# VHH binders against q84jc2: the designs that were tried, part 226

Target 1, 232 residues: q84jc2
Amino acid sequence: MSKMRNLVEEKFLEFYESWVIQLELYLHQLLIAHNNNTMSETELRHLISKLTTHHKAYYTAKWAAIREDVLAFFGSVWLNPLENACSWLTGWKPSMVFRMVDRLRKSRVVLVEAQVKKLEELRVKTKFDEQKIEREMERYQVAMADRKMVELARLGCHVGGESVMVVEAAVRGLSMGLEKMVKAADCVRLKTLKGILDILTPPQCVEFLAAAATFQVQLRRWGNRRHYVTHS

## First folded at step 12 (VHH)

Design xe7 (framework vhh_6qgx_2)
Fold by ESMFold2-Fast, scan of step 12:
Structure xe7 (fold): chain B 232 residues (1-232), chain A 126 residues (1-126)
Amino acid sequence: as target 1 above (232 residues)
Amino acid sequence: QVQLVESGGGLVQAGGSLRLSCAASGRTFRTYAMAWFRRAPGKEREFVAAISGSGEYTFYTDSVKGRFTISRDHAKNTVSLQMNSLRPEDTAVYYCAAPRAFSWYDIDSESGYDYWGQGTRVTVSA
């Protein structure tokens, strides 16, 4: 099987490869900052700001791309099969990042009770936001199944231009609904990330970001090594 | 050191209401989320509802959303579950759960909770 050229996929693949390379460079800087403790608080804040800006650049590029073709982000060609299998609404599941905070519980820089309380509140809020989006997605999937059945029935009655127009209208409707849901999920991701960084001290932020970036980079490397399927 | 004691279970007819209470002793659970789980006859334990340490945020399993309300009283160190519009499928033993410390597990995961009460039985008749 061969796949037709898709301009959105090709452009985002090029962007994503560069974005991941820069993430790996930032990860190296985070690990140096964490292990050597040589940076001032101001320097740590600048590094944290660079990571935050880098993630914002990803969502800026993603939202531009999904406006053109949101379906490119479901089963993305720039992600390996393992990365795609771990995706929740085209990205990381927001509550999963709290597992990265588990690293801070084992570190020299311990969390104070006030921080623990705020993180607990944020975790529960994030889970609430996830549940709301999951209900929306379930409703959308049910509606999509019903729509496809009705349109397949119509296609069985008429062939040609009328059938093509009906299918195109359904695909547009699906794409608009998915774009809204993906943006909603991305907003939860960004709010969760910002919330964690607002609660943590700069050294704790560095440790958290290092853990998160390490997981993302390692997941990609592990998936690439296990990828045995080739597209002809 | 830590004990959770549930109360308020009983027999009720479909469409009725019950209020479950969980009293915590040994330490204050005000800082941590607390949850209710249930086990129906012949089934595994499942998540029902959770409430944040402040009481500001709540989370419910879909089957009880809109019917059950979880709340907490910080002064009494008590968490309550108000159950309205009860259905036969709500029949179960209900357990109160609390973490030993802040937990990074999902709020609806049993793995996030270290302290469990003995349970209170709820039977909803057809």
Scores: ipSAE 0.132, ipTM 0.511, lowest interface PAE 5.4, mean pLDDT 83

Design xe8 (framework vhh_6qgx_2)
Fold by ESMFold2-Fast, scan of step 12:
Structure xe8 (fold): chain B 232 residues (1-232), chain A 126 residues (1-126)
Amino acid sequence: as target 1 above (232 residues)
Amino acid sequence: QVQLVESGGGLVQAGGSLRLSCAASGRTFSTYAMAWFRRAPGKEREFVAAISGSGEYTYYTDSVKGRFTISRDHAKNTVSLQMNSLRPEDTAVYYCAAPRAFSWYDIDSESGYDYWGQGTRVTVSA
């Protein structure tokens, strides 16, 4: 009945809960900055830097954890069911950030022609990068169903040193392949985030980051409320 | 004022090749992605391929990847679709599409495109 958690899952759950709390604190700072016309460009850049460092810290911790147990990130115990259902290759889908920017049309994001050109270029590049990774994952899933994997499953039913070693080697190989795929997807996430921030002005970066953080926080809260609601 | 005109369609045998061209007039689209969509008889319109403003990045639907190549010529204000290893299932009317303005819709969404050509018919015989 109860889902067992390994040490990697427990450690990352503790890390992630702390990381989200700090994200909420940064969101409050972003909202204050957005409504404060007296903040200098230097002050805005400092706040943006804190957010980018915060996101980089997440990927540093994630990559250390997936080296130990990449499968912990497929159906993560630190995410609620809604967050897990919305995940693409263990995280947010890079192209979704462009849909988030669509909300900023209501909040005075006025883009100049040079920014529009760079954002359009990045939008297509992000889709191109996503499609490459999706096809690699599809090939990986097909390989899992091939005759070699079926034979390894059959061998797992036989108790013996040789069969145990063969199965363990195959599982290790599979996990290493998934780790490389997850890292590739995370690289697209980080490049997309950096690309957008490099194109936007500091005030526009603050609006974008505030919108993105608001979405993450609200998605988590909505999923948590649904989980705690008892059907009447 | 803005008009897209497709050409290059026709009848071809399975395994053959065709090159479609889309000529844009009324404005240049060098900033924006442009796309090809197709509609088979009795079916809805589906995405085929898109190309970024610079021409550096391309995006294809799975069924045509490796067989079709999209390209663009900014001097001529044209976008082309080279179709190789054609199959009977590729039979459709092919449409060129371009946006009116900046859009955050997915590149493979019809909602992201405002200008459409009349289409050019491609028939692939068994």
Scores: ipSAE 0.544, ipTM 0.836, lowest interface PAE 1.9, mean pLDDT 85

Design xe9 (framework vhh_6qgx_2)
Fold by ESMFold2-Fast, scan of step 12:
Structure xe9 (fold): chain B 232 residues (1-232), chain A 126 residues (1-126)
Amino acid sequence: as target 1 above (232 residues)
Amino acid sequence: QVQLVESGGGLVQAGGSLRLSCAASGRTFSTYAMAWFRRAPGKEREFVAAISGSGEYTFYTDSVKGRFTISRDHAKNTVSLQMNSLRPEDTAVYYCAAPRAFTWYDIDSESGYDYWGQGTRVTVSA
């Protein structure tokens, strides 16, 4: 037993570190735009587009990596223990972003009634989408523990050449099932993010993205410095 | 002002059905999400079902999926809970709930709701 990382883990760790550095740079730009309130609508839309593209780049890289090794994303080596503890199906829980809406309501940029209704509708839709994925996850876990899987695991312990292919096919099927569920969860994340941005005005989008990026960056910093954080 | 009034509770045998109704008042309230919660004897209040303002999206607790259906009538400003295949463990006081305005709390969390009805009692006999 030794400290090992496979090629997928090494490549994604390198990608993720660069991705987070760029997120911090974008967060700085979002905070300047929000605090100074001097940018035109066109300039704000351009900044929002950069953040949207950045998040899409993350999912493009993640889906390529998951195709090679989905298990690398459960207990990821590029995330600290706090980040991993806060994960839902290898990422942020989609409904969590609605907790950022309270910050928008405390802002000088007020949500109009039509936006509130659309956000409330999206919030319920997001919970509905989460429920569907959780149901699939439960079915997957039941299938993992059913009599057929238990028998295949038993065969794996006493395997000859004849049963090796059957066991390997079953393991491949399980990995493909996990990949499908993780991608479904990521699609809900992207649809939720896009839905919120479609409802909000450009200044509200900047404030929302700043709040979300701040939380993500601070959660990482808190987890990385956990041994120096005291409640005294 | 906003008020919620539940109706439709009663005594029913296992396997039976009941339809609960919640009448809501208020000009903007009818388009916000609404939920049903229940409290069984000796237990805490638990989430049952929620419906979006449009009525397009619904969310259910696992124990009632496939048996209960939540629906909305915008013309009557009412939310209904159709309860089929009732079980003794469904025995509870059922409450209608609604948020004061948009809230950051989870749709299935009691803390997400500020307006509550007085409840309607459902008793399911074995």
Scores: ipSAE 0.241, ipTM 0.663, lowest interface PAE 5.1, mean pLDDT 83

Design ze1 (framework vhh_7z1x_3)
Fold by ESMFold2-Fast, scan of step 12:
Structure ze1 (fold): chain B 232 residues (1-232), chain A 125 residues (1-125)
Amino acid sequence: as target 1 above (232 residues)
Amino acid sequence: QVQLVETGGGLVQPGGSLRLSCTASGFTFDDYGMNWVRQAPGKGLEWLSGISWNSGSTSYADSVKGRFTISRDNAKNTLYLQMNSLQPDDTAVYFCAKDYLRDSYIWGTEYFDSWGQGTQVTVSS
């Protein structure tokens, strides 16, 4: 129902706006930590833990919402058009974060050879997981256009309680399929983020998280400015 | 379609051993990471151990390192947990859980795809 769909969108919009405000506050703390050589390893680990908890809170809220309406995440009202255009299966594309990691090779806190090797191994695994999900999405899109679905769409134009039930069951099946694909994609994101943080030292983690948060915040600001100018 | 069934639980004395099994059906077992999780009375979920799709990597919680061993038999679609040197604090319902990916355990038990119904392990004299 459209009312139930709107409630999911409204609730997640409220959550996401608060989540982004908190991300900006954490970004400020990350930038202070990155510029100050006085923070202890314990203090840096505490800050890193705050950000991992913050990202986990996002996926907890997202998974609750997609259980109710996964389609709300394909063209989200809480994201501007630029953020939506840059999305891969309702979120950031995992392999793209390695571009941010590559900048650490030119950083003052140089990556050692063992770290470079582990990051390359993680990159390869991440790309494998992405390709597997992309093949599943391709199969889903093909299934949407198969003869059975075309016949169900035609049947929906005829009056009958039995036809309505069959169509509802098919739509529910499609939504469950999308939910599993989105959750699999989110697990690739979580695995990639955790893997990077496990390989990097605390100062390198702070630098990486600062770069990632800066990009996310900046992308939102770029898109909001363009949306405002276009809409106004 | 996905079904996980745990067996092997029961009453055991402190210092004893027990082997849990989890039989999987409804998916390609050797394409996913698998985990063991427990829940003690009045406590939250505690992740214990994970194993990758090909047994190439295993991981353990500090509370069970050196006492528990995770393994899998892909030909039989079965996951195992060998528990040695059992203590009263090991009393819990033990669950097997399926990952969304080939690797096991990502930051929390909330990210597992599917769960069994659990098997009760009681460690008491």
Scores: ipSAE 0.620, ipTM 0.839, lowest interface PAE 1.8, mean pLDDT 87

Design ze10 (framework vhh_7z1x_3)
Fold by ESMFold2-Fast, scan of step 12:
Order: sequence, then structure tokens, then C-alpha cells
Structure ze10 (fold): chain B 232 residues (1-232), chain A 125 residues (1-125)
Amino acid sequence: as target 1 above (232 residues)
Amino acid sequence: QVQLVETGGGLVQPGGSLRLSCTASGFTFDDYGMNWVRQAPGKGLEWLSGISWNSGSTSYADSVKGRFTISRDNAKNTLYLQMNSLQPDDTAVYFCAKDYLRDSYTWDTEYFDYWGQGTQVTVSS
């Protein structure tokens, strides 16, 4: 890459590469647990807790990084172009995980009627929260476009330090608004994940987490293969 | 612009009661869940209670269940925590925190949107 990375990008790239390696190790453990029906409930809950802690660590690091530079997460240098293309507000789209849950209905560990009902209620709530964030983001983008047009028009009438300060203030305001939107989206992600895990039994949680981690790892591999082929 | 101000802390004897208030400004209060969190000296943050945007759902940590009651007045942009049967280990700085969503979120305290300044509660004879 020709672009020099800033300190936030360099630090998060290092973090993310290590985080993905650990995710692949946990995926291996999840797949063994899923294929081995001899693990106790206590052992399964311990493995689920490791995955939960691992995802929590990602959001802890991400929130520290976006406090410094939220724009680094729009077109992230630690993600390949396919991963970036599949992102919704800098991460996975919350409602899409219910597609993985739907596959559990046909699995060896079948969902009972009460679980199906609770998952449908959670799906509706998740979609509501998702749509609210999308409307807020749309309003934010419209407001920022209007503000930028006004600021640019004002800059056309001025030259020097005052114009620079006005532009810097506008950019700071834009970044703060984006930080709030990204955090809101991440909270919907975390609440959706927690909600699903609270409804599912430990074997079903393992199957769900394995499916999610498999998709994340495969998406990265597909994108890396494409990038390698096109940048030979 | 966004501000959360806690009041009502103070010194109280074991078995006593206090009511904490948190006044919110700079955002649409009734669009968000609200939470109470505390930090005892030398300890980490402990989530205590959450309430949804319309008071339709409340949740409590096991350590305070049955002793504390969370409530809100959306017309006054105010969150409350009624604390009864106070114990010496309830001594802490108490913070109100705004959720990102209409319901309260309890996975981890570090994921709350905004935090107030805190109010000190001391339970001792």
C-alpha cells in the first residue's frame, strides 16, 4: 500500500491481526465441541464465555480507537476490500445474524417452539433498532452535507487562518457525530449477540458461534485470495 | 451539550435510605434507556440497574435486587434510584449512564453512551 498509516491505524492493525488469529483458534475449539457430543454443559459454557470475552475485547479496542480517529473505520486498512464492502456502519449488520439462527432450525440441535418465538421477538426488536440508527445516520449525512456546503461557501469568501479553523471545527463535528453513530450500531450488535446467546442452549450457542466465526474467517480468506490475484 | 448531573448522595447510617436523582439535558431523554453504575474505592465499575425509555422494563444486579428501585420521570428529564437497607459495602461513587438504545444494556459498563459526574454515597456509622 502506498498510503502511510497513522498511529491509530497502525495500532489497530496490529491488534486486529492478533484478534483474528485467536478467533481462528476459538473456531477450531467450537468445531470440535460441535462435532463432539460428550462435552459437559460446564465445559460448553466455559467455551461460550471465551468467545463472548473475545468479542467484548474487540469492541473495547474499537471504541478506544474511534475515540482517537473514527474515520479509520470507514475503509479500514486492516480489512480487505471484500470485508469493507460487506460492512454496515463499520461492522456486521445485526439483523443478518438471524440468517445463521434460521439454520439452527434444521440442525441436529433443534430449536423448541418457545425459543423460536423469543428469537422472532428479538429479530423484530433488532430490525427496529437498526432502522432507527439508519434514519439517524441519514439525517446526520443530510445535515453534514448542508453544513459543508455553507462552510465551503464561506471559505470561498475568506483566505487564511480563520478559514482553516472553521474547516477544522466542521471536520471535528463530523467525526464526533460518526463516533456516536458507530457506537450506537455496535451496541445493537452486542445486544443482539447477547440476546441470541441468552435464548439458546449451550450446544446451540456453540453451533451459532461456530457458524458466525466460520463466515467471518471465510469472508476474510475469500477477500485476501481476490486481492492477491488482482495485485500480482 | 449532553449533560448528566447526579444529586442526592451523602453520609447515611447502615439500614438507612437515600434517593439519588440524575437530571439529563442535551438529548431526547425519553428515547433512551438509563442505567445506574457505582464504583467503590479500589474496585472496578459495577452495573446496578437499568430502565427502558418508557419504564416498561427494569433490571437489577443481584447485589441490589429487592433493596434498590430505579424509576424515571420523562416530563422532568430525571432518573431516580431509591436505595433502602443500605449496607457499608454500598459505599461508592454512583453514576447515571445513558444507553445507546431504548432498553438498558448490561453487557459491560464501558459500552454506555454518556456518563454523569457521579455522586458520593458513604454508609458508615
Scores: ipSAE 0.195, ipTM 0.597, lowest interface PAE 4.7, mean pLDDT 84

Design ze11 (framework vhh_7z1x_3)
Fold by ESMFold2-Fast, scan of step 12:
Formats: structure tokens, sequence, C-alpha cells
Structure ze11 (fold): chain B 232 residues (1-232), chain A 125 residues (1-125)
């Protein structure tokens, strides 16, 4: 099982490094589109579609990986400590993207009344979905501490390194439960992202995606330079 | 099509009781946890209570703990909320919502968190 974990981590590390390089290339294109106003609405929609597909590719790869080893995504080796410290259930906290949306309200790009209403409805729904997942995670953690699970853990320790089918089945069940919660959180992330992009105009989508990608790239750079960062 | 239909709301005096029902269709009710949420006039959504697929676990918001009781009847595909000691601050539209348990990988961006049209509860003298 240890060997399988190492392979999952190695494969996803390779995938993630390539995925981030492509994200930086897309960020460059988003910044050109945002700053120069040179692209047609059709060209902007095409760029937005590339970003949307890129994010979907991440979740496709992630869900394949968590079927093999969901725990690899808690304290991930492909993320630096700062990125890991900012994670909520193996990724970004969905409600936090509305802080980036609030920037659009204060920028040159003006949101119309109908957009503001739809974004507020989406914000409320996202916070509700987020709270539901937090309650599911709490129930999962409580269930792990139940007498039955404690007894199964003791049985595993008593065997002293010998795999017992009952213990292995219980551990697999726990992993499957955690996988379902991670996928639920990722669904809220994707639905929140899609909802925002569906509400915004193409120029507003470009500004939003550029802000999100800039933050992700900068957070990675700040964390990678952790030992060289001085306090102000 | 997933559908949730809430009933049982109405006008009630402070200290009174109401029982809300939510009838589910379009999915296997026994596979999902269920929730009650409310929205007071001019305010955001507030989660009130949740129940697991087999009734083995229930949870409550502090604002309703000890006054409200969530339950379900899987044979009838129905979720209930028994509301006792109602206060004017309980005035809201009450919604039924189902948990996520679907394989999101299979459907990509889909999650199955549906809620119905709601039922109005007004607590007034």
Amino acid sequence: as target 1 above (232 residues)
Amino acid sequence: QVQLVETGGGLVQPGGSLRLSCTASGFTFDDYGMNWVRQAPGKGLEWLSGISWNSGSTSYADSVKGRFTISRDNAKNTLYLQMNSLQPDDTAVYFCAKDYLEDSYKWGTEYFDYWGQGTQVTVSS
C-alpha cells in the first residue's frame, strides 16, 4: 500500500508541475487580453473556455488520484507549506473567491444590478454548501472516534504489522468516505467557478480569472521563498 | 428530475408549534442526508438541522437546539421538522435540502444539492 502511495504522489507531482506551468502561460494571455482590450468577444470566450478546460483537467486528474490515495491530498508533497496551510479540504475555500469578485465591483469594470443580485444568490448558496460539507467532515471525524472504530484500530495494533482483512476493509471504508467528501468539496468549487463565469461578461471573466490565477501563482512564489521573506 | 416539496407552514402565535414536511422524488431518498434551512425577510440563509440517511446522526444550529426536532420516514420519502416554542424571530421561509453523495467525477461539475420552493412560517401575535 506504501508503494502505491509513492506512485500516486510522484504521478500527481509531475502532473501538477506541468499544470502550473500551463496556468502561468494562460495568466500571461489573460493579462494581455485585460490590459490591451485588443481581443474580440469571441476570442475572449475562447480564452475563458481554455481556462475552464484547464481547471476541469485538474479535477479529472485529482479525482483519479484520490481513488488510489486520497490521503496524498492532505499535506500534499506538490504544494509548499504555505499553499498547504491555506487549503480547506484539499483545495481553495469556495467562499473566498467572492473576495476576488468584490474587487470587480470596485474596479473600472462595472457590474450591472442583475449581476450583483445573481452573485449574492450564488454567494449565499456557496456558503450554505460549504457549511454542509464542514458538518459532514465533523461527522466523519466523530465516527472515527466511535467505540467500534477505536476497537478496530486496537485490533490493527495488536496484530503487530500483520494485515487483517477486517482492519483493511475498515480502513478502505474510511478512505472511501473521505474521497466522497473531497469530491463534494471539489464539486462546490467547480459549481462556484462556473456560476461566477456564467454571470460575468467575457471581459469581467478575464479580469476575474486573471486575479485568481495571479493570486495562486503569487501564493506559490511566496511559499517557495519562505526562508528569504522578511517581516515588514 | 429531483424535486423537494415543503408543506406545513402557516401563521402561529408565539409559543406555538408547527410540523413541516418535505416530500422527495427523483432520487433514492435513503441514500442521502437531508437538511432544513431558513431565510428570514431581508436576511441570508441559515442552516438549522441535518439528519443522516439512516437517522443515526442528527445535528442542530444553536438557535433551534432543544426547540426543533428533525426526523425522516424513508418508507414515505419524507423529511420532517417539528418546531416547538416558536418565537417571532423564527419567521422565515423554510427549505428542505439534500446532501451531496454523488460521484462528481462521473458528472464533472455536478453536485446534487437541491432545495424546493420553501414553506412560509410566520410567528406573530
Scores: ipSAE 0.000, ipTM 0.152, lowest interface PAE 11.5, mean pLDDT 79

Design ze12 (framework vhh_7z1x_3; also named zf3)
Fold by ESMFold2-Fast, scan of step 12:
Structure ze12 (fold): chain B 232 residues (1-232), chain A 125 residues (1-125)
Amino acid sequence: as target 1 above (232 residues)
Amino acid sequence: QVQLVETGGGLVQPGGSLRLSCTASGFTFDDYGMNWVRQAPGKGLEWLSGISWNSGSTSYADSVKGRFTISRDNAKNTLYLQMNSLQPDDTAVYFCAKDYIRDSYIWGTEYFDSWGQGTQVTVSS
């Protein structure tokens, strides 16, 4: 591990801890709003905007960090083992949020037929985008094992200065490719989130965001509890 | 290497029209959403319009809705912006920008993969 890698991890860990604390505060506000049928549309839109801004801030910070060290996001030190085990390409799997949307069909503010059709169209597009990225990851893994890369790896152990520079350039190229795949996955996440929020009414958006934040917060608590019990 | 080259800018009178083109190379053009973004003198980047990989969806900023039309020709690897009813406030450098995914992405200009060098549009009498 390099000094630059440690600094990136330390800085993002500090950011993420603060980000999660603020998410828990927003979750509290979402749960109050969900249980209060008298809140105005303007008040609900303001709360939805806070959550949207909060999620955008996460991706802004993440993209700055992955530009410096994308590998820090594979097995992240700021996530517990359970959170890491549930990750798909360094974050949540976009299609999984539609399971939370399905719960809205059984709530007081039920989805109308037009919304159901738009959500199904978005779900299909999201799954297609996921599969495209998974195929890109497969191609990346195959490229790692092609004859040219194997020869470069062999050369890196043999000749010294000149071959070391060539191998380092190739490895940097692979890291940049991985960065592009992570950014593509994040764009699918943000597109899916935006798409759902654009289809739903403000009360439905609050319910959806509350469900998503509850799951994220509870997953972290479950993982942290397991770690604490294991060490005792 | 991904390359995006904008052309079609120039000087036009208020109420006039211009058609911008962006020619793409170095990637599979019909696998990605494309966008138009502008930067007016002394101002930040403003997203104007986006189009999905297959032209199945388009989106526009309120400031250009009804006046500008985005389109693409995947056979020619070219993105277009038809600009009508141009106003002095449309004076800016116009950039084309590539998404990381098939659909155009509208959360912010920081989420675009690649950018062209831009083409200058000046609207004045």
Scores: ipSAE 0.563, ipTM 0.823, lowest interface PAE 2.3, mean pLDDT 86
ESMFold2-Fast, scan of step 15: ipSAE 0.524; ipTM 0.805

Design ze13 (framework vhh_7z1x_3)
Fold by ESMFold2-Fast, scan of step 12:
Structure ze13 (fold): chain B 232 residues (1-232), chain A 125 residues (1-125)
Amino acid sequence: as target 1 above (232 residues)
Amino acid sequence: QVQLVETGGGLVQPGGSLRLSCTASGFTFDDYGMNWVRQAPGKGLEWLSGISWNSGSTSYADSVKGRFTISRDNAKNTLYLQMNSLQPDDTAVYFCAKDWLRDSYTWGTEYFDSWGQGTQVTVSS
């Protein structure tokens, strides 16, 4: 275990705690906006911009961190076991957000047929992109057990310094492959988010973002409570 | 078809000023954040400045803060970078870039889905 990995975990834990606190503050603003039909289009767009910028800040910090230690994001110390169990390649599964879209309820504004059609097209494309990444992950996992990796594992039984150097180079290569895969998955997440926000009106975007943030906050709370209930 | 075209580059003396322009077409300009990025000879891409869709928010890299000013004219679909107190280290190709996500901007080049061809700025004697 390298000291650099401990520093990456500690630094990202500090970032993530602050990021979640700010997400909860934005959620409060989204809920107020959702219940207040007097907000202008410009005011709603400004609030949506705050949320999208906040999510981009998360991915900017994450991609800097995975460049240093991608493995910190598999079984993350800043997430509880339930959050980790629900993760798909270190984050939310893109297609799952369509369940939140399906639950959009607005007494004043409803989804029109054109929006429903575009959302279904986006859902199909998102699932297709997910499947491409899942095939890449499967190929990656198979590659971990291919001939070269098996030979490197055998060399691990030898005490020579040359064997250590070769194994370390191979482990670095595996980490680089995971970095690329995690970043590809995050690109599908951001593409899905962009697609939904491009289809929805500003009031619908506020409702969607509120639903997504509520689910994220609740999942964290459920996981934390389950741990305590299990111990009692 | 998104297109971004930069103009205004050239040769300038140290301490001088230049104003870069970027004309956008093929998308709803006032829905997206816009950015300026440069690449100096032998170096990687450096993000310089970003502006929100409505000019309500701007951000700058420490290397240019206080010297460069980003602005936009949504009626003309044009992004600007006013560069003052230019230094030899400002010599680079300057690119405008469209933020990928609607109603937002960021300082990470990985979030830009469209780039201009760039304009050369040379600061020398």
Scores: ipSAE 0.013, ipTM 0.411, lowest interface PAE 8.0, mean pLDDT 82

Design ze14 (framework vhh_7z1x_3)
Fold by ESMFold2-Fast, scan of step 12:
Structure ze14 (fold): chain B 232 residues (1-232), chain A 125 residues (1-125)
Amino acid sequence: as target 1 above (232 residues)
Amino acid sequence: QVQLVETGGGLVQPGGSLRLSCTASGFTFDDYGMNWVRQAPGKGLEWLSGISWNSGSTSYADSVKGRFTISRDNAKNTLYLQMNSLQPDDTAVYFCAKDYLRDSYIWGTEWFDSWGQGTQVTVSS
C-alpha cells in the first residue's frame, strides 16, 4: 500500500511538472495573441482549444490518481506550501475566477450587457454549487466523529489482526467519500471554466486564459523562490 | 442501486431517424444533469449532448449539432435523444450517463458518475 502510494505521488509529481512547463509555453502564446490584432477568429479558437485540452489532460490524470490515493491531493507534494495554502478542496476555488473576469471590464475589448448578465447568472450558480459541496464536507467531517469512527480509532492502537483489518476498511470508506467530493468540486471547476469561455468572445477568452495562467504560474514561482531560499 | 437502461437502438438507413430513451432509477433524477455518449467500433468514447436537471441548458458536440436533440421528462425519469439525418459514421453503441451535478455535460466522459449498458445503433444501407 505504502509502495503504491509512493508511486502515485511520484507519477503525479512528474506529470504535474511537465504540465506546468507546457502551461508556461501556452501562456507565452496567449500573451502574443492578446497583443496581436492580426490573428483570425479561427486561429484564436484553435489556441483556446489547446488550453481547454491541456486542462482536460490535468483532470484526466488527477481523477486516475485520486482513484488510487485521494489523500495525496490533500497537502500535495508536487505543490509548494503557498500553492497548498491557496487550495480549496484540492484545487482552485471556482468563484475566484470571476475576479479575473472583472479585469475584462477595463480591457480594450469590453463586455456587452448580455455577457454581463450571463456572467452574473453563472456566478450565482457557481456560488450555489460551492455551498452545496461545503455542506457535504461538513457532513463528512461530522460522520468522521460518529460513535463507530471513534471506536475504530481506539482499536487502531492495537496491532491485532482483526483490529488492523477493521481500521483499513474504515480508511478505505473515508477515501471513497473524499474521492466523490473532490470529483464534485472538479466538476464545478470545469463547468465554471466552460461557462465563462462559452459567454466570452475569442479575444476575451484569450485575455481571460492569459490572466488565469499568469496567476497560476506567478503563485508557483513566488512560493518556490521562498522555499528555495529557506532550504538552500 | 443506480440503474440506467437505454432503449430504441436498431438498424436504420442513411438519412433516417431514431429516438433513444434512457430510463433512470435509484436516484433523484431531476437533481442531476444527464448526457448521451457513444462508442463507435474500434474507437474511444465520444460525448454527444448534455442537458441540465431542469432542461434550462443543453449542449451538443459539433458532430451532431443541428441533427440530434436531447430532452428529458422528469415525471417519467426518462432521458431522450432524437436523432435525425443519420449517417453511416453515427454507427455506435449509445450510452446515457449521469452527471455529478445538475448542470449538463463535462469535457470528458471519464468524469460521469454512472453509465447505462448501452444500445446499438447501426446506420447502413
Scores: ipSAE 0.012, ipTM 0.310, lowest interface PAE 8.7, mean pLDDT 81

Design ze15 (framework vhh_7z1x_3)
Fold by ESMFold2-Fast, scan of step 12:
Formats: structure tokens, sequence, C-alpha cells
Structure ze15 (fold): chain B 232 residues (1-232), chain A 125 residues (1-125)
């Protein structure tokens, strides 16, 4: 057992809990802004910027942590079982946020035709990038299975301490491949989030960010209460 | 293996022009956005320009906008930077960098997974 691996988990748990508390505070501000018809465009942009910076801080901390121990992000100790069950490559599935965008079309916030077209183009592009990563993950898993079979055969032919070195090399190889895929998935997440915010007006951005933050916060609360009310 | 090799650097006089090239191998070039980044002596990295996988989108840093033009030839696996109206403060090592994904649409938090070795550009009389 690596002491550095335990330290990565402990540090990120501390970071994540603080990050979620701050997200809840921003969600409160977003909800006030959404219900306040007198808030200026400058004030709305400032709030959107705070949320954008907050999300960037998450990925900065995450990428530092996965460089040390990417496996900590598969079955994360800072996430409850429900949050882990809803994860796609250690985070939210990029195409899922377009469900929140669809709510803008059904709400009081009206999307103009040009925005609808750009959002659909972004959705198609996001789905393409997502599927590319899924194909890479499938290829990686197939290759990992082949390597494991070869390693099991090699271990059967060796006598002495060589088995320890072989196992360590395999774990390092797995970690490097997963790190690449996790970073690729996170880049799609950031690209999708930026794309949506660039298309939407400031009031629409506030409503979108409020919907996204509400889902994240409620999912965590539902999972922390094992006997929860299930939403479809 | 992934390789990015920059060429075309050198000594040029103020007001002059240079064209940098970056030849890519070991990956599907036309699937990825590409970038130019520079580092002046004793300074940090400065992002200059990005081009999408299909040349449909380009972006530039304010310091080079209107003077530099990014382009690519996917058939040759080559990225270009046409540099016009060069100034002494353009003196730097110039690197090409591969996007982690197909497009450069993130907020400068964009991750580059491969970099070239760099090519030196010196603007001086």
Amino acid sequence: as target 1 above (232 residues)
Amino acid sequence: QVQLVETGGGLVQPGGSLRLSCTASGFTFDDYGMNWVRQAPGKGLEWLSAISWNSGSTSYADSVKGRFTISRDNAKNTLYLQMNSLQPDDTAVYFCAKDYLRDSYTWGTEYFDYWGQGTQVTVSS
C-alpha cells in the first residue's frame, strides 16, 4: 500500500467537500439572480464568471490528483454510492447537460432560432467526442484483458520476486492509460460547458448553471440519505 | 510514437516575415486541433493561436492578431504559422502543440498532450 495514494484520497476528499459547500453558496446566488428581474447584465456576467472559475478550480485540482493516483477517481471515496453510480469516466456525462438545456426551451426563458441551431450543432459535436472516448476506453479494456492473460502466463513460468515487478508495471500502465482517458473526458466537459455558456444570454446562463448546480447538490443529498425519494 | 517537429525559425530583421512549419506523425492529424505557443527568454509560455481539426475555426492572442496567420494542410500532416511585421519582442522559442481533443473551444484551461521540441525565432538587426 502506497502512503502517497492514501494522501491523495484524503487531500481530494477535503478539497471536494469544500468545493461542494462553495457550489451550494453559488447556487443560492444563482437562484436569487434568476428570480431578480432588476439585476444588471454586468452583475449577471460577474456571477457567471464566479461559477466558471469555480469549475476550472475543480479540474485544476482533479488533474493534479490524477497525475498522482488516477485509480482514486474510479470508485471515489469523496462521492457517495449514488454519485458514483451516475458517473461516466469519473464525472458527469457531457451529453447529459443538453437535457438541462432542453428545460430552457420548456421554461419561461425563450431561446431564439439561432441559439437552438448552435446548441444542436454543439450537441452533435459533443456526442461525437463522447463516442470517440468510449471507443478508446473499449480498446483499452480489450488490450488490458490481453495483457493480463499474458502476464498470468508469464507469472506461471517465473520463480522468485519477478512477479512483484510485473504487477507494478501493469498497474502503472493501467494508470497512464486511464489518466489520458479521464483528461480527454474532462476536456469534453469543459468544451461543452464553455460552448453552452457562449451561446446563451446572461439570464439564460444563470438559469442553466442553476439547473446544473441544483442537480449536483440534490444528487449528493439524495445519496447521503440512503432512504431517499427517487426522481425519474 | 507521437512526434511534432517545428522548422522555419531563424534570424530576421524587424518588420520582416517568417513561416513556421510543424510536421506531425504518430496520430490522426486531421482529428485534432493544433496550437502555436511561444516562450521568450526568462518568461512563461504564451499561447498564440489555435486552429480546429478541419480549419473551420481559428483564434489568436491579441498580441499577434492581424500579424500572424495559422493554417494547416491535413494531406501533409503539417501545421503552419505565417508571421508578418515581426518585432524584437516576438523573439522566442516557438512550439506547436496538439489539443487533447479535436477542437480548441475551452477557456485557456485547454490541455495539450504533446508538444514539439521548438524552433528559435530571433528578431534583431
Scores: ipSAE 0.000, ipTM 0.236, lowest interface PAE 11.8, mean pLDDT 81

